# Designs tried in a protein design chat: VH-VL binders against q5slc1. Part 1

All scores and structures are predictions.

Target 1, 112 residues: q5slc1
Amino acid sequence: MGALRGRWAEEEALRFLLGKGYRLLWRNRRTPFGEVDLFMEKDGVYVVVEVKQRASARFGAPLEAITPGKVRRLLQSARFLLGRDDLPVRLEAVLVHGTPKDFRLEHLVLEL
Below, numbering starts at 1 at the first letter of every chain, in headers, positions and changes, except where a header shows other numbers; antibody chains are not in Kabat numbers.
F, E and O stand for the ipSAE by ESMFold2-Fast, ESMFold2 and OpenDDE, each averaged over both directions (binder to target, target to binder). V2 = 0.75 x the mean of E and O + 0.25 x the DockQ between their complexes.
[cut] stands for letters that were removed.

## First folded at step 1 (VH-VL)

Design a1 (framework fv_recibokibart)
Fold by ESMFold2-Fast, scan of step 1:
Structure a1 (fold): chain C 112 residues (1-112), chain A 118 residues (1-118), chain B 108 residues (1-108)
Amino acid sequence: as target 1 above (112 residues)
Amino acid sequence: QVQLVQSGAEVKKPGASVKVSCKASGYTFTDYYMHWAKQAPGQGLEWIGEINPNSGDTNYNQKFQGRVTMTRDTSISTAYMELSRLRSDDTAVYYCARDYYGEYFDYWGQGTLVTVSS
Amino acid sequence: QIVLTQSPGTLSLSPGERATLSCRASQSVSSSYLHWYQQKPGQAPRLWIYDASSRATGIPDRFSGSGSGTDFTLTISRLEPEDFATYYCQQYDSSPYTFGQGTKLEIK
């Protein structure tokens, strides 16, 4: 069956963010607190990007995709990877709706 | 290999408290969140809460908030769940479970039966 | 909280048959956070399918998971005697994290 965390979705999310001026620092890093799909930098701010794939689009879907627990784990992961907690870090998500042949991207800022 | 070993069965009176332990081995205890779940006789699973063993931070299901306390002792790689003011409907098997990086529960303890009876 | 409703509650089948187990969520759940666990009497639950469709280590290929949004399915293509157990779906997308009531597979 299809892996809903498919690598193609992450590749498309990365391409999209690079096109918006983001710079890739690390990808697919596992930490004690969670998996970081993309760790990026934009305008002097470090950005942890969660990539999620959905087969269908729904109103309100972004709210269900990222839980408070996941937000906590992403912040802890960023602090772990940076080795400090005084740097500006933002949490973002890219939702990939559809299939490799027919998809749409939705970009969300989760926490500044 | 990863193993979670829980304390033995307990029988308590209504109004008492019970403290269940979950000893971890085979991995770095502070690197993974620990969850607790309840399963009443013949029923499904109910999530109670979670603890970050590194920081000690906890998050509880509102249904148990005020009666549950989760703690850990990093020196012996053991997590604890204490449930107070016990009622008959707290009779259940309680499980600890390891969180795989915020995604799913990959290892479970064997369960601890807590019986609350007058 | 998100309520997961599993159907049927009990499914009576014979070895060799196909089993289809449903899990319906009261609101949309990311497929990345919908999982299935198998539990046999007197044992702890065991992770079976994660991220809606990925088989956990050691799980036979006769098991498959699918679905997105609010509708998820666990399918067993040809039942073996050891497959008769209770299966629970779980969402780990929104706190409080919840499980379905379970579908019990029993021998007909």
Scores: ipSAE 0.005, ipTM 0.562, lowest interface PAE 12.8, mean pLDDT 83

Design a10 (framework fv_recibokibart)
Fold by ESMFold2-Fast, scan of step 1:
Structure a10 (fold): chain C 112 residues (1-112), chain A 124 residues (1-124), chain B 108 residues (1-108)
Amino acid sequence: as target 1 above (112 residues)
Amino acid sequence: QVQLVQSGAEVKKPGASVKVSCKASGYTFTDYYMHWAKQAPGQGLEWIGEINPNSGGTNYNQKFQGRVTMTRDTSISTAYMELSRLRSDDTAVYYCARDVSEYDYGSGSYFDYWGQGTLVTVSS
Amino acid sequence: QIVLTQSPGTLSLSPGERATLSCRASQSVSSYYLHWYQQKPGQAPRLWIYGASSRATGIPDRFSGSGSGTDFTLTISRLEPEDFATYYCQQYGESPYTFGQGTKLEIK
């Protein structure tokens, strides 16, 4: 895969979420606990969004397993970026299936 | 060549359960999603749900949620669909079909091979 | 859910004629996820066109698919006797995956 492959997918995921009423706070932020692709807010809840691109369109196929450790690190990243640990945070994923010219998105709520 | 062979026709009474099988051959069973669809007499197709044969994970159409259960046995490359609490409007031909989600170029997720269908008749 | 409406419900034509079958979606569907299946009486459906315009393996050149957004078309340039069947469009853009009600192509 080339370095720019995930960039178009992330942009499409962002556009999709903005269309759903999500608000962008940060993108591609590095923290001591890992990198956050998209950090958003929707209905008063802060959302860490993992963006995964895949060439095939296996709709309903889970993301390559997101381990409890990965979930914990993503939530810790959110708390670090917010500077607070008392705000509601939810983990979501957007799967981008296909190519830049013809793709579909699958939106999943993972772990709060 | 890819082949999906389903179990034979069944006649059930209202309230009973039916379990239809779909035996796959000619490809790696665990590499492709399997879907199930319903076709009532003289009517069109209705999607019931899908199973990932590798993980056993399932997704069901809300209309059938609570009455349908999909499973598989990887040792014999066979998928199963069980429908419970049968009603007369469950009388239909049920099809299994393979999902080709590995295609990367210009199209994805279509049902490239279908089983021959299993007629389930629900009558008193 | 996305509703697919096919028209006409029945199309009566003779061999040698051109057939045009319509599939209209209640919401925009990527061409990537719109497909057509052919079904003959007593048989399982068979993949015919995938991704709106790509012919499946072995499907004759007289069949073509087109369309985008909410309007999709299956065209048969010159009907052969074996083409008389029911054709279903299907979307795989979002769950639940849905089919149109079918267009029955019958000999006049």
Scores: ipSAE 0.000, ipTM 0.555, lowest interface PAE 15.3, mean pLDDT 83

Design a11 (framework fv_recibokibart)
Fold by ESMFold2-Fast, scan of step 1:
Structure a11 (fold): chain C 112 residues (1-112), chain A 120 residues (1-120), chain B 108 residues (1-108)
Amino acid sequence: as target 1 above (112 residues)
Amino acid sequence: QVQLVQSGAEVKKPGASVKVSCKASGYTFTGYFMHWAKQAPGQGLEWIGEINPSTGGTNYNQKFQGRVTMTRDTSISTAYMELSRLRSDDTAVYYCARGRYSSSWYFDYWGQGTLVTVSS
Amino acid sequence: QIVLTQSPGTLSLSPGERATLSCRASQSVSSSYLHWYQQKPGQAPRLWIYDASSRATGIPDRFSGSGSGTDFTLTISRLEPEDFATYYCQQYGSSPYTFGQGTKLEIK
């Protein structure tokens, strides 16, 4: 109940990625290096997905970027979860703009 | 019930701008996104962009970026699409359409369309 | 961007026959983000099927939608004269939102 409420943006991001052929491995995993929202696999590549909700529905409004420090911590989190550091990992983001009843998605590839 | 009523046909010269209106009634205007689509004579539909009437935020198809501007006036429940630097291949019927979400997103109501003709 | 390819471009059939219209996506689209619209000459498009398989309000039960991933189908079990129109599939999974080029259903 209410899986859409409170974490609706992440639910919609997941639905969208599943529609693109991504496979879900883990959700909301806490590691010593931080939290991973979605950990997925697509065509043999492991993908860490950061989901960000924007209160404003403006795609052109100034947005907070994912910092180099955040990128490094996400990669460290992925390697911790995999138990290996020789597997291909890609970083991606899904930006969710708007409300549960009226939202838009933007999908970005951040790192290979 | 829900209605989207668009402004009348326009004839413009190359290089001019055109502004099409879409007046909404029968629902809470700020509760739904408004989209715009283009249909050239004898051709299919092409999405131009969207506006959130609550915030004024917009997202445009990159093909029209730099030439299209979407705005709204919440006091009269009207959305606008302005297309600048018109050329002959902008001759088309332009539609506004309401975006609705329930278990997914779809365009549930459409305006009647506005024919824009670009000619000398 | 996701490209939607519809086939055939034109389908010529008689009333009473079964129609099958195809929509293929260049990459996977969740069924919840694939929709179909009907358009008659001189008229605005009308929502026909949403979420790949749900009929919009007032749409006859002879219409059905199916499919998932990259392959989607609109089926009309027994054509009526009013069904001859152009049908467009559309994805709403990612921006820019795109339409197929349309399948024109015409009388033989």
Scores: ipSAE 0.000, ipTM 0.550, lowest interface PAE 16.3, mean pLDDT 83

Design a2 (framework fv_recibokibart)
Fold by ESMFold2-Fast, scan of step 1:
Structure a2 (fold): chain C 112 residues (1-112), chain A 118 residues (1-118), chain B 108 residues (1-108)
Amino acid sequence: as target 1 above (112 residues)
Amino acid sequence: QVQLVQSGAEVKKPGASVKVSCKASGYTFTSYDMHWAKQAPGQGLEWIGEINPYSGGTNYNQKFQGRVTMTRDTSISTAYMELSRLRSDDTAVYYCAREGWDSYFDYWGQGTLVTVSS
Amino acid sequence: QIVLTQSPGTLSLSPGERATLSCRASQSVDSSYLHWYQQKPGQAPRLWIYGASSRATGIPDRFSGSGSGTDFTLTISRLEPEDFATYYCQQYGSSPYTFGQGTKLEIK
């Protein structure tokens, strides 16, 4: 099917992670705890990826931090999707800085 | 087609405030920073400040700090600049402008004339 | 703040002539953050040259930009009637971002 409307940053984040050897399991999945942008696997570890975008990093004001509440909800969502809580899960973020034609990515590990 | 459309001319008394809008279309509003600039009659351009439409973060020129507030509404792709405690030397055309990725202002609104008179 | 001084303030020339517009910065500016805009009366500014030397989309080859450090130049090799306007240099190297006072290019 065609690409999702208005989701260029998520498409680029996915492409970046696939290039790093990540395997896509699910995208845009809803759970009782919230929506998961990308659910991936790499080297036997399951990875929930939050994708965030911003136009510029030149401001003194930093990008809004991913809150402890959001981290908790993402972890709960991962366990819900896996149907188990004994599997290795890691929370990561991909920050997309810039525009659809000219951007850079920052890849962060939030929690193991 | 990228377009920035600003609100119409305003006439204000000294001490009042004015809020100018800039409605963006033709691109992803949250992907490009929005700047504001002032041009007094017969004079050059002066940078007022910027807003990141994704985060809402702002950075203001110290000359306007304390009198300017920039906001945005992502649901209608609109940026706002509010200038308070107006005086006669605030009479100017105010422009919004989009920042391209390489730090240039690639698209500009048509300008909003703000006249401060008693 | 970085002050940009443009010279001359007014440049009177005829179509077909070469124009050289200068922009001097009070402090060194990375050339990638030095830009030029054209403005005609009653209109918004338009991006003309970015990163000191790159022409914006649709800008004719007769326009060129050069310079580094504190000294930047906009050159028009052979003026056409549509080129008579005010040109502003602008720096984005440090906040507050600033513009020069402009050079008005007027027909002789």
Scores: ipSAE 0.000, ipTM 0.557, lowest interface PAE 14.2, mean pLDDT 84

Design a3 (framework fv_recibokibart)
Fold by ESMFold2-Fast, scan of step 1:
Structure a3 (fold): chain C 112 residues (1-112), chain A 119 residues (1-119), chain B 108 residues (1-108)
Amino acid sequence: as target 1 above (112 residues)
Amino acid sequence: QVQLVQSGAEVKKPGASVKVSCKASGYTFTEYYMHWAKQAPGQGLEWIGEIDPNSGGTNYNQKFQGRVTMTRDTSISTAYMELSRLRSDDTAVYYCARDSYDYLGFDYWGQGTLVTVSS
Amino acid sequence: QIVLTQSPGTLSLSPGERATLSCRASQSVSSDYLHWYQQKPGQAPRLWIYGASTRATGIPDRFSGSGSGTDFTLTISRLEPEDFATYYCQQYYSSPYTFGQGTKLEIK
């Protein structure tokens, strides 16, 4: 049950993106550079999506949830999975705030 | 009552492989990621990797990539970590630990499995 | 990878004293993903404080966590005998997830 999984935030992020016309290509793919949460396609562009859930209800800076090191590793992972570096790739994030019963999503474009 | 019970201590020769088990009970096994961590004698903790018991998907620390394999058997709620081509610096206590939901840390830990690599 | 450096490596104090343990990250870490564990000899680690400042279930209120960015602190306001253990910070912000080297709190 996706909704009851320990990675419920990824399920909600995926549902949200599918509703926006994104197509899922791969989920939870491991690479030498780390795991890709969601690898999707939208309007001819390949999209690596990092899903982050805020661990607490405390107010913070959610945009700081993804480090520069994580950004670089996600882009390297996309190139590895595609097997080429000439295709359009974009890095995006979905930040999930709250709990499975009461949440909101924030969708960010980080790299083109 | 959540419990993680690991297999017993192992003594291996350099170059061998070891497979440690972690049996989960008291919760739905497929709903929480499982992590593995290493603690060499007198040293701190080192994250080895994680597995999603639902999908079987894994993510490994690059330091162990190529030598570690994580698997699970959902029919018996058991996760496994296999480490190959053992070296003396692999001598350590290995822990499995349950991912708390929403990245809140590792909330339940196994008792640890001592692996000794000696020549 | 993000390196977490804990200081001091060993802290020698007596029961009744205040302990302050530091964890510094090599790059900024959202406080939501900075956690503390307590480990006693021969035992598995136990989640102690999550999200930099929230006590895990059953943890006494003499323990408090604080910090943001690269600097995080675990404070024990008045040490009890059972508090002498090794404390590890962890970042669950960027893979590979890393732990600090630990601060051993020992009886003086």
Scores: ipSAE 0.000, ipTM 0.572, lowest interface PAE 13.4, mean pLDDT 84

Design a4 (framework fv_recibokibart)
Fold by ESMFold2-Fast, scan of step 1:
Structure a4 (fold): chain C 112 residues (1-112), chain A 119 residues (1-119), chain B 108 residues (1-108)
Amino acid sequence: as target 1 above (112 residues)
Amino acid sequence: QVQLVQSGAEVKKPGASVKVSCKASGYTFTDYWMHWAKQAPGQGLEWIGEINPSGGSTNYNQKFQGRVTMTRDTSISTAYMELSRLRSDDTAVYYCARLEYDSSGFDYWGQGTLVTVSS
Amino acid sequence: QIVLTQSPGTLSLSPGERATLSCRASQSVYSSYLHWYQQKPGQAPRLWIYDASSRATGIPDRFSGSGSGTDFTLTISRLEPEDFATYYCQQYGDSPYTFGQGTKLEIK
């Protein structure tokens, strides 16, 4: 089960982005700097998408932050997969809140 | 069925260039990076470089930088590796191989192209 | 560049015996992105084990991989005649990607 956790969330995030005009280039890619959940393209810009899934929780349960270290690793992963560092790359996140039967999505652009 | 079919054997003189082709079929050519490797007679494998067939971006092993050029033609699902200023130690079998991203392994290989450099 | 050193260079055994092949890296391989390939004379290499321990599709369960960091092992629990070949380890942890020099498994 561990390896299959969050797969429904990634699938829902992908469907959501495809509906917004994003094009899927790669999914679940490994690099020396870590793994990329979704690697997409939109309007000539390459987009690394981190998918975070959170089940419904009691009041006060904080969302796990995407750290500056994770942002750097995602950017390095994008440049590794593209083979170049001169192409426009954006880092984004899709937060999936809830369960497969009852969820909501939040789409964020990560700051540099 | 995934297949990578390479061009036939070549015999070249020192100082010439050789261009090896690798035609892909059975999958979407632009979805996977293509890599090239060299195997000298009786020796192991050496990585030459990689190309993204979608955008055409390349990364080369520093040892071959300046002598190797990788290109692709998406209309015929074919990748190319050109090696210039050939020397006798370039005599080898050259392979193309597809990178499977979840494993980061080379899951499909071409049959190999023997390039012989002799005077 | 990460140098991969395989040992022994040649391993002479009989069918039915256990084979243990070593691959050592000059520095740690990121996330155990270490793969093994089998190559028979006149043929292209074939992906055999990936990520140190995962069998590729169709590979018999007598083959197992293990290790992390700088020390990796490929084990064949009971050799069959078709297993005699050259085995190469390969790292995808850092560019340039490198292969070991190979271990030739031959019949005694």
Scores: ipSAE 0.007, ipTM 0.607, lowest interface PAE 11.2, mean pLDDT 85

Design a5 (framework fv_recibokibart)
Fold by ESMFold2-Fast, scan of step 1:
Structure a5 (fold): chain C 112 residues (1-112), chain A 120 residues (1-120), chain B 108 residues (1-108)
Amino acid sequence: as target 1 above (112 residues)
Amino acid sequence: QVQLVQSGAEVKKPGASVKVSCKASGYTFTGYYMHWAKQAPGQGLEWIGEINPDSGGTNYNQKFQGRVTMTRDTSISTAYMELSRLRSDDTAVYYCARDYDFWSGYFDYWGQGTLVTVSS
Amino acid sequence: QIVLTQSPGTLSLSPGERATLSCRASQSISSSYLHWYQQKPGQAPRLWIYGASSRATGIPDRFSGSGSGTDFTLTISRLEPEDFATYYCQQYESSPLTFGQGTKLEIK
């Protein structure tokens, strides 16, 4: 149930990004620096996508910030998966609020 | 500082009901799923179910379905688990726990536990 | 439902020794969905390793987690007195969420 619900949120995030022209390269990849939820490509830029699902009220239910340590680990994971450190990589997050029957998505793009 | 504080120990007779509380502080209560687990004396952990504090939606382990009810009160950041028609094998410590990473499902904060003793 | 079987049930060792704790699943689990908790008598469980191999905040580097598929391991390279406790693995791959029965690490 918990994994099924997590898969659902990830599936919705993936569907959303595919609809925006992103292409999936890898999902649920573990590296020495941590796990990558979705590793995608859009317009020649490689994108590490962190997917988060939380129960939330529309007003006043902030999600935990992505810490500097997490950002560093995700970028290191991307470079590990690519085998190179000279390619453009961007970190993004898709926040899924609610349940399968009633949810909203927030897409956050972190500029390099 | 995140903290989950549970209600005190209860002694109940067979057939009674018990309602355990779990008061959350230090974070946005409605932003995280809350789970409940059972641990009988000298035994391991058993998952009872989960509640979405925002919607009030619940999912229960089939083993407890029909006897367990999970609720919450967002005005006081408190989750509740009520277990009815108590039997001697319901004697256990009951824990609430916060699901930090819903997608991966690990519990980063736990309540201190509530001992429920069911005896005739 | 996924059954997690931990072995041994009790592991008796001395401080300074290496401990290897096993958790076997009845079906394949993504490493992202396997976690370990430490529990001492009279206390709530504490998150120890998440996603099979990531140490939780404050956990010493003598602890390491590994494994994939159906076979997962928690290793303590050199036991300290405070490490003697019960360790539980937990899966989030499939409903219902389940825990292993625990491995009790005790002083010989």
Scores: ipSAE 0.007, ipTM 0.600, lowest interface PAE 10.0, mean pLDDT 84

Design a6 (framework fv_recibokibart)
Fold by ESMFold2-Fast, scan of step 1:
Structure a6 (fold): chain C 112 residues (1-112), chain A 120 residues (1-120), chain B 108 residues (1-108)
Amino acid sequence: as target 1 above (112 residues)
Amino acid sequence: QVQLVQSGAEVKKPGASVKVSCKASGYSFTDYYMHWAKQAPGQGLEWIGEINPNTGDTNYNQKFQGRVTMTRDTSISTAYMELSRLRSDDTAVYYCARETYYDSSGFDYWGQGTLVTVSS
Amino acid sequence: QIVLTQSPGTLSLSPGERATLSCRASQSVSSNYLHWYQQKPGQAPRLWIYYASSRATGIPDRFSGSGSGTDFTLTISRLEPEDFATYYCQQYDTSPYTFGQGTKLEIK
């Protein structure tokens, strides 16, 4: 289960965020601290978006939690990509439950 | 162990097309992007493009756009690169390479290369 | 398209000497999106240094990478016989990904 799985989910998450006024800067950037799914901007704030997908939407296992370690890596990745630490950065997640033809989204802000 | 095994050498006439294969083993084929690169005799490497084996989405170097087509067959873990309207300056070794995003974020495994000779 | 220019084109040295290979970009490459590959005749390239300064798994400590912006360097502190090969830099910042023309390390 690599980073390529869930690309349709990333596309749906991107479409959703664009509809909310977010602007895409980078997609699927790889850094020493891991991969950033979507790097966006909204109202002057840079946003790192983690996209999590579960293909089975019925009674399968819950989506894996976004751990404190993952939050730290996302923040490190954002600082690495920006090359500076004086810009406002927000960490967010879009959770995608289901399949390409039948899915639901949850959008949340991650606390540092 | 990870291996990428490419098809054998080809000799083509100008104007023909060539389709090179790259069979992957030892890892989950759909989880890593596959890239293709060209190396003309005595020259450096030139990136041709990439394919997402999970979705089939491709991104090509503008220089090859319109002449290159990348595809894959997930049932046999094989990627293909087809180059059409061949010219003498297409004579080169063509490589497939796996991109990693863990640790290195580079092309960590390469095929052995396929020599394509275009001669009139 | 970012053009990478490597210098020198050929570097003739003896085992035990220090080698310094340069890679210059035509425009700024995002910090840490520059890689180095080693290639021997008749073989495919091998990932050697990634993100400008990180050694790939199994690469000896005598190899180091440095640099940022437009100027990058690969250094071999003390050449071993197996180090004589062609080295290519690559930028991974902007599509199309591009490689330098290579620096050939040859025995004097």
Scores: ipSAE 0.006, ipTM 0.564, lowest interface PAE 12.5, mean pLDDT 83

Design a7 (framework fv_recibokibart)
Fold by ESMFold2-Fast, scan of step 1:
Structure a7 (fold): chain C 112 residues (1-112), chain A 121 residues (1-121), chain B 108 residues (1-108)
Amino acid sequence: as target 1 above (112 residues)
Amino acid sequence: QVQLVQSGAEVKKPGASVKVSCKASGYTFTSYYMHWAKQAPGQGLEWIGEIYPESGGTNYNQKFQGRVTMTRDTSISTAYMELSRLRSDDTAVYYCARSGDYEWLSYFDYWGQGTLVTVSS
Amino acid sequence: QIVLTQSPGTLSLSPGERATLSCRASQSVSDSYLHWYQQKPGQAPRLWIYGTSSRATGIPDRFSGSGSGTDFTLTISRLEPEDFATYYCQQYGSSPDTFGQGTKLEIK
């Protein structure tokens, strides 16, 4: 089962963002448009955060990416969860490299 | 400031090996892929392969498989490409270039200045 | 491997004209995986457009990228003298990474 590995990475991402002044509203919420890993708020802006573990896909595994279609679905998910579409929403990602004992984080604000 | 600085031009005989270096500065060396590309005189770009400096894992274009070896030294933020059993058609400028780990960072945003390798008898 | 075919191989135009450069992939490439580079003689390539349509930092508004599936285009709305160079498309979507053969934009 890969669930335990996913949980630790998401927990580390959450702790990192809380340390930066983000506030957690929801985690692991499903919508008709997809699943949201972390739904946060900072300085009056709602933030959808995708947590991704380091991609090793370039070494013989399938490649996964944040595509324009996925960006649209994540923003639709945020509006669905908020119940309105007039609030500021931003998409961010936290990349987690390594293992529970030895890891690094990269925090990205997605700007198209 | 991000900078990739490559070693100087080399002249080799057929059958020899050449090792080109690419020294990185201005960013976390282990967080980005380092790629190598070939450009023969008057021709386009050809991807040779990549190395992920944190793990040392490599992926090579099959056209160069068996003749190319990519390594790195994290203590001096330097990547290396060694090409063996050189032929006349290996005469080219070789570039190193950086890319991110995910496809949203898949572009080659910084390039070395290039290293001319001339193979002649 | 994915083959990228650029057309035309050489495009001869004058400053002030519109340029349209094509890149065709042998199989479908996601928008986020298609990038364009500019190269001038004696220089390393420089990132120009990434993810099909996003201009890299410092690239003038006269450049735009578009496309989807197998057909991608780089457009220059009004050529300036400094725009004459070779342009390469590149895909990341499938290993190995591949480049098109390049379109050389030259003064008529």
Scores: ipSAE 0.006, ipTM 0.573, lowest interface PAE 12.2, mean pLDDT 83

